# Designs tried in a protein design chat: VHH binders against q0v8j4r314to507. Part 9

Target 1, 194 residues: q0v8j4r314to507
Amino acid sequence: ASSLSFVLDTTGSMGEEINAAKIQARHIVEQRRGTPMEPTQYVLVPFHDPGFGPVFTTSDPDSFWQQLNEMHALGGGDEPEMCLSALELALLHTPPLSDIFVFTDASPKDAFLTNRVESLTQERRCRVTFLVTEDPSRAQGRARREVLSPLRFEPYEAVALASGGEVIFTEDQYIQDVAAIVGDSIADLVTLPL

## First folded at step 23 (VHH)

Design z3
Fold by OpenDDE, look of step 23:
Structure z3 (fold): chain B 194 residues (1-194), chain A 120 residues (1-120)
Amino acid sequence: as target 1 above (194 residues)
Amino acid sequence: QLQLVESGGGLVQPGGSLRLSCAASGFTFSKYGMAWVRQPHGKGLEYIAMIRYSGSRTYYDDSVKGRFTISRDNAKNTLYLQMNSLKPEDTAMYYCATPRYTGNIWEDYKGQGTQVTVSS
């Protein structure tokens, strides 16, 4: 793999997801170090509301781990969040033909960037996979004061599809298992339709 | 201006079929997921079917699985709901819905609705 990029929601609700990302990152570093599959670059971009970034880039897996390990779920908690802005930033700093993994439980505040981010994924030929710890198929509104659209994650679907990736919906309790897909990822060419 | 216009509702006998249509305008239809929502008289809104913007994925409430099919024609800016094996409990006002960001939260915009009545 040429690069490993993480885009992480760091709001207060993202404790389990951040831990899942940490676990996978550690596994990847340990398993791929010294092999042909070792990433040549690591990218980390945090986001919440209203902030996103900065970008952290390194070729040193230990530095990557250290930076990731210092990340914690803090503050915020109300969706939407600046996910696509963070993703755009990640795409700009990620080598072509790389995998980008996004962890979030929130819809995008910056949905106006959808087309731009789609185009950028295609240009960079990066595959974007979203791990979303919210299930849109569940009846919305039982626990929340505000009725949110179950279709609010469609921007992620659009971006993922454009990139040849996917949106995986899950629950907090299963995020550790679902995040295993990060460790199983193989850097390959994203085939874009001409 | 965003507009959704539902049609195709009516009175049918149990076991009958209806096909609802939703004509969309005022936005790029092909870029948005769509949903069918129904509201029985005196009850709250119920999301019964959803479809991705590309049509590649659909979701159904358990109450309508195997009986209802959501589909879309992006070239015609139209959403459909094929309803088979209708039951009296399916009686409701049916709305098509599309997500919009209000500047604060994501909510669904709904049309005026079309009435479906299933009765012997």
Scores: ipSAE 0.450, ipTM 0.771, lowest interface PAE 0.8, mean pLDDT 91
Fold by ESMFold2, look of step 23:
Structure z3 (fold): chain B 194 residues (1-194), chain A 120 residues (1-120)
Amino acid sequence: as target 1 above (194 residues)
Amino acid sequence: QLQLVESGGGLVQPGGSLRLSCAASGFTFSKYGMAWVRQPHGKGLEYIAMIRYSGSRTYYDDSVKGRFTISRDNAKNTLYLQMNSLKPEDTAMYYCATPRYTGNIWEDYKGQGTQVTVSS
């Protein structure tokens, strides 16, 4: 009765990261194929600056993988990106008791949605896990030499905490090797979704 | 009302140590990540350490890695910075920071700061 939903950052800055995210998403889908945890529905929502969507929904895991494989980078605007808008859209199209995985390399442009998205995860009883290919300690922005706060990912932490999920930071070269989930919210999981 | 109060600064010789504290109130401390940020006189802000809401993960700027240790006690609503092997270039006003969401704005909220001066 549950679904598996992916929210995928497709900005131009995500070229190598998009490929790594596709590989990891394939791994997650294969881990659940043929098990009692296999979802009955799959949802995909891409996002970039300034847009997000459309929503893709299927009941066929192979169709879901094919749609993911066809994702490719779009021209990039400013960082941060419209991550929470895409996640809100995914939550509105995802049945209750579902897992949602978010793949991005950037903090959210739309952090003003944080409280709304927290409430939605609890109303929909969806678990949200963020896989972020970025170092939160990076102090220099990608443009304009902006000083970046290490707290810029706190909207993701708030949503993950409210939903029982996790925020996982990694380098893009390690995304395929990362199988373990770390952090306090993951201690309550019975299955590793990555 | 959200409040962050830093303490523990002072004058110290090069090579010395200090422990900074940040007392937090007016919000659920254990829900939010915390950072230490410093500002040398006449210069910009420099984030030097960050700790996750649970304390399970920490991050450091390269300039302080191995010398400074960030920690938190969620039962006491207190953030700490242990500063060892202090250098003159560590002289700055030190602030603790946490994200604040008000009026549809996410921003870093800083306390009033505590001065650290490293000098012979």
Scores: ipSAE 0.540, ipTM 0.832, lowest interface PAE 1.8, mean pLDDT 80
Fold by ESMFold2, last read:
Structure z3 (fold): chain B 194 residues (1-194), chain A 120 residues (1-120)
Amino acid sequence: as target 1 above (194 residues)
Amino acid sequence: QLQLVESGGGLVQPGGSLRLSCAASGFTFSKYGMAWVRQPHGKGLEYIAMIRYSGSRTYYDDSVKGRFTISRDNAKNTLYLQMNSLKPEDTAMYYCATPRYTGNIWEDYKGQGTQVTVSS
């Protein structure tokens, strides 16, 4: 059966990303209501430095929305380490032929998992879409002393491409609008100033 | 077996133009984003432009915006940098770069570079 699965970065003030996930969930559920593609399962995996999980699953949309409402941003750094680990956990608990949406503002430090996660998306036949509230061209780290490669998000690009999904970069103030626009049929969504 | 070969550098007057090329082989070029990186003599690496695997988006460092244009031809496995309105401060070794995953390490791979010198 199909599911609606979210992997959410809960580091710092990620409340906007949690709200974007709620908006996207409402949009998808309402569009699929009364159709064969209505989700029958919901999966949620939070992550933050240094941890990830636990997995939350339910077949009840009200329970899922309640769990999202109870989600709180945790203190911590702006560079979450374990995004791909959380995604791996989500893939292991997501039924095949499902969409998984990842919300984060940081590149992964667990990039060594990239090939493993690519393979898992193929085995599970899941499509993975990343919504990233960060400018990939930013060359100076948040601590002001680091030079950041603009290629640091390529692990997300590789996973999205392997799964048939996309990586979407936007700004904090626009992520809710972007999440509302993101749908199953959009492959090359560009960042829009709204 | 992964190779990135930069070319098109040389000596040019201020205000002049150059077009750099990067020939890629040994990997699926159309799957990966590409960047141009420069290194002025005695200084660290400076990322100046990046392009997505499809060419659908580009990003530029402020120092080159409006003067440099990154592009790619996935049919020819080639990355380009059109450099206009060159300034002496653009003098550097220029490298193309792509992500490389080997031995459980994810890092940027760069070629040998091509020298660009802007002087009177």
Scores: ipSAE 0.384, ipTM 0.754, lowest interface PAE 2.9, mean pLDDT 79
Fold by OpenDDE, fold request of step 24:
Structure z3 (fold): chain B 194 residues (1-194), chain A 120 residues (1-120)
Amino acid sequence: as target 1 above (194 residues)
Amino acid sequence: QLQLVESGGGLVQPGGSLRLSCAASGFTFSKYGMAWVRQPHGKGLEYIAMIRYSGSRTYYDDSVKGRFTISRDNAKNTLYLQMNSLKPEDTAMYYCATPRYTGNIWEDYKGQGTQVTVSS
């Protein structure tokens, strides 16, 4: 039996992403309930700046849905955000051999946690997938008043790779389609590099 | 102290090749993504190539795609840019760049640069 964890940026810019997460959660609950693929545990961790948490944990998909449904995009949307701190919490409360999905459009404020979080992913054998609604490859930085590093998401890449997951860059308009990966996820043993 | 030292620039004819190097020190090179940025005279900075910390992924601007190759040797703390089929439009100061969090935003630290001039 698999476990499913969501780490959600809840800042004001994350409306579409949060909705995408909700849609996928609903899909999982509806399709996997009563099957061998039904998650045995659900974890939800919100984050923003400077706050993150609390951790919500439940074995009841209805309870998970209720908790997730209460999540809304509120507050300021200026990056960076406390993503890795939230992810750490999720990892600590997620059963081993689970998938963790992170939704954010912001770089990490707490990049100093990168090594610790990498290690924790390996220890817990959890696969972490980042859905980032910002495309660093697009010269969009030219239009920004402040030149942000296109490589500011490297901490996520490091964590994802350590876990056997990935960082998916997309735009907010495509997040619904991209988030379908959540519904297709199967909790399996993460292959750790020797 | 973080240092990036670019080298390998020079004068080359159109169609020629150059290989740029960037020697990195003062930080754990293998844990950071790297980029090549260029600045033509009188123009702004252009990100032309990026590489992940592990070297597993590379990105290129369309202007250099198929001609330039970014690579790295983490054991040597060195970033490379192989530039083939050079064009006059490639004339610029070329910088090696690495991300740095300033406590407010993520910005790139860049070296002093190396001049590349493509001219007949």
Scores: ipSAE 0.463, ipTM 0.778, lowest interface PAE 0.8, mean pLDDT 91
Fold by OpenDDE, fold request of step 24:
Structure z3 (fold): chain B 194 residues (1-194), chain A 120 residues (1-120)
Amino acid sequence: as target 1 above (194 residues)
Amino acid sequence: QLQLVESGGGLVQPGGSLRLSCAASGFTFSKYGMAWVRQPHGKGLEYIAMIRYSGSRTYYDDSVKGRFTISRDNAKNTLYLQMNSLKPEDTAMYYCATPRYTGNIWEDYKGQGTQVTVSS
């Protein structure tokens, strides 16, 4: 992979989870340093309510970290969010054969882009991995009048599968460690909540 | 228009088996995950089984693991639930469900349901 791209949810609902995402991003970068997988380019795309972007691209890891560290969870907002739009933007600015990591706590508003994004991942041969932080309170609809679908993340599953990546779910306050290098096989390691 | 039509319910004795079907139309069935949900009388909705859009992975509630099998035929736009070793506590209205975005939230669209009654 020539590039390492990150799509980051910066909506207010991320709260402390955005810090966890940054930590995970750091781990991913560190695991590749000094190896043949060390990226020559970094791409960062935030999305917030209601907008997404801009794209930040740099070959300097220090500049990347500076930009990432300046991102904060701001504003309000409930799921869903413009995640796939941000991902599409990232894909368009990511060199082929690269890894893309998406951090979010929200389902997509723009699920209509699923097929387009799938195709784009295949065209560019980029692997997309989603790290989704679930809030049990949101899933059970305690805070909302209506119960959210437990299948609402299926668009992410579709995109990940098409790209050879995966969707990782966590209910913990902090995102668990993710391996930077994924083998040739698609692994569904998580169970969807019932 | 999105439509889900459940069938295959009925009265069975404990230990018996049923196979439920859900005919889907009005959307690209093969692009959506599907679920079976049941509602016992006087109780809330229970998600008991889910299947990915490709059918590559299934998920089950502990209450039905080892007894129920969810499957799908994307060519026929049909979802299935094979129910074996049925128990009285499995008595409920059974719905197939598909996620939809309403313009506000992701919720599950459900059919009219099919009644399953397990009784001696």
Scores: ipSAE 0.385, ipTM 0.732, lowest interface PAE 0.9, mean pLDDT 87
Fold by ESMFold2, fold request of step 24:
Structure z3 (fold): chain B 194 residues (1-194), chain A 120 residues (1-120)
Amino acid sequence: as target 1 above (194 residues)
Amino acid sequence: QLQLVESGGGLVQPGGSLRLSCAASGFTFSKYGMAWVRQPHGKGLEYIAMIRYSGSRTYYDDSVKGRFTISRDNAKNTLYLQMNSLKPEDTAMYYCATPRYTGNIWEDYKGQGTQVTVSS
């Protein structure tokens, strides 16, 4: 009936962030194991520059945990990344009325997909929450000679708003608390209006 | 049609204050984040502040943190920048900006700008 779906930025800049995201995803899975809220399906879609996918899906939480633990930084050095492409793929493989969590430190390279992804979240009735380990006010790109707009994350805001989710900007050290709070609240939420 | 009109610039002495306004029209103002960006003469663009669509979060460049305050009034479709303790290095053309989605392009749209000059 429901899924726990993760879209995970695996760029080289995400080494410590990937590990923190793995820890928090494990907490969400373990909290629900053996309860009435346990998902029937798990979906994982990695992305990096220039690629995204493949989709991994399973009904077994232990297989999901194993797959998540195998994820490693793949290189790629520029911001933005193919986040919306990966999210679209996750939406196509996620059952309706599910939560999708996106972990990234980068704005989207593929922002032209924003309207299509918004429509897909509503068609699939999925709630999308972005956990972003980046300060939107950071004006210098990771590569020299880049000036970054603080509005570069607005595509994520649009998708989150359309789906009833949220964009959460946090520092690496707080990401586990944020993910746990979001995971806990799923049991109490029935139909969120936009 | 999307329009952003800045006002409130002018000449001010060091240590003085100014309040900039940005009147928005042609889009649902309360749906989109807004930013202030400045351009000193002969230099590149510098993003100095951003505010979320609801006003619930603000972000500042280190060069203005503690001195400038971004705010918005969604009922009036207006963005503000309160500028205190102004320094000569704050002299620049100031623009407000919002994301624009047209023709499958996401880009920052800027207004015409308002000049701020800080000198004795």
Scores: ipSAE 0.425, ipTM 0.777, lowest interface PAE 2.6, mean pLDDT 80

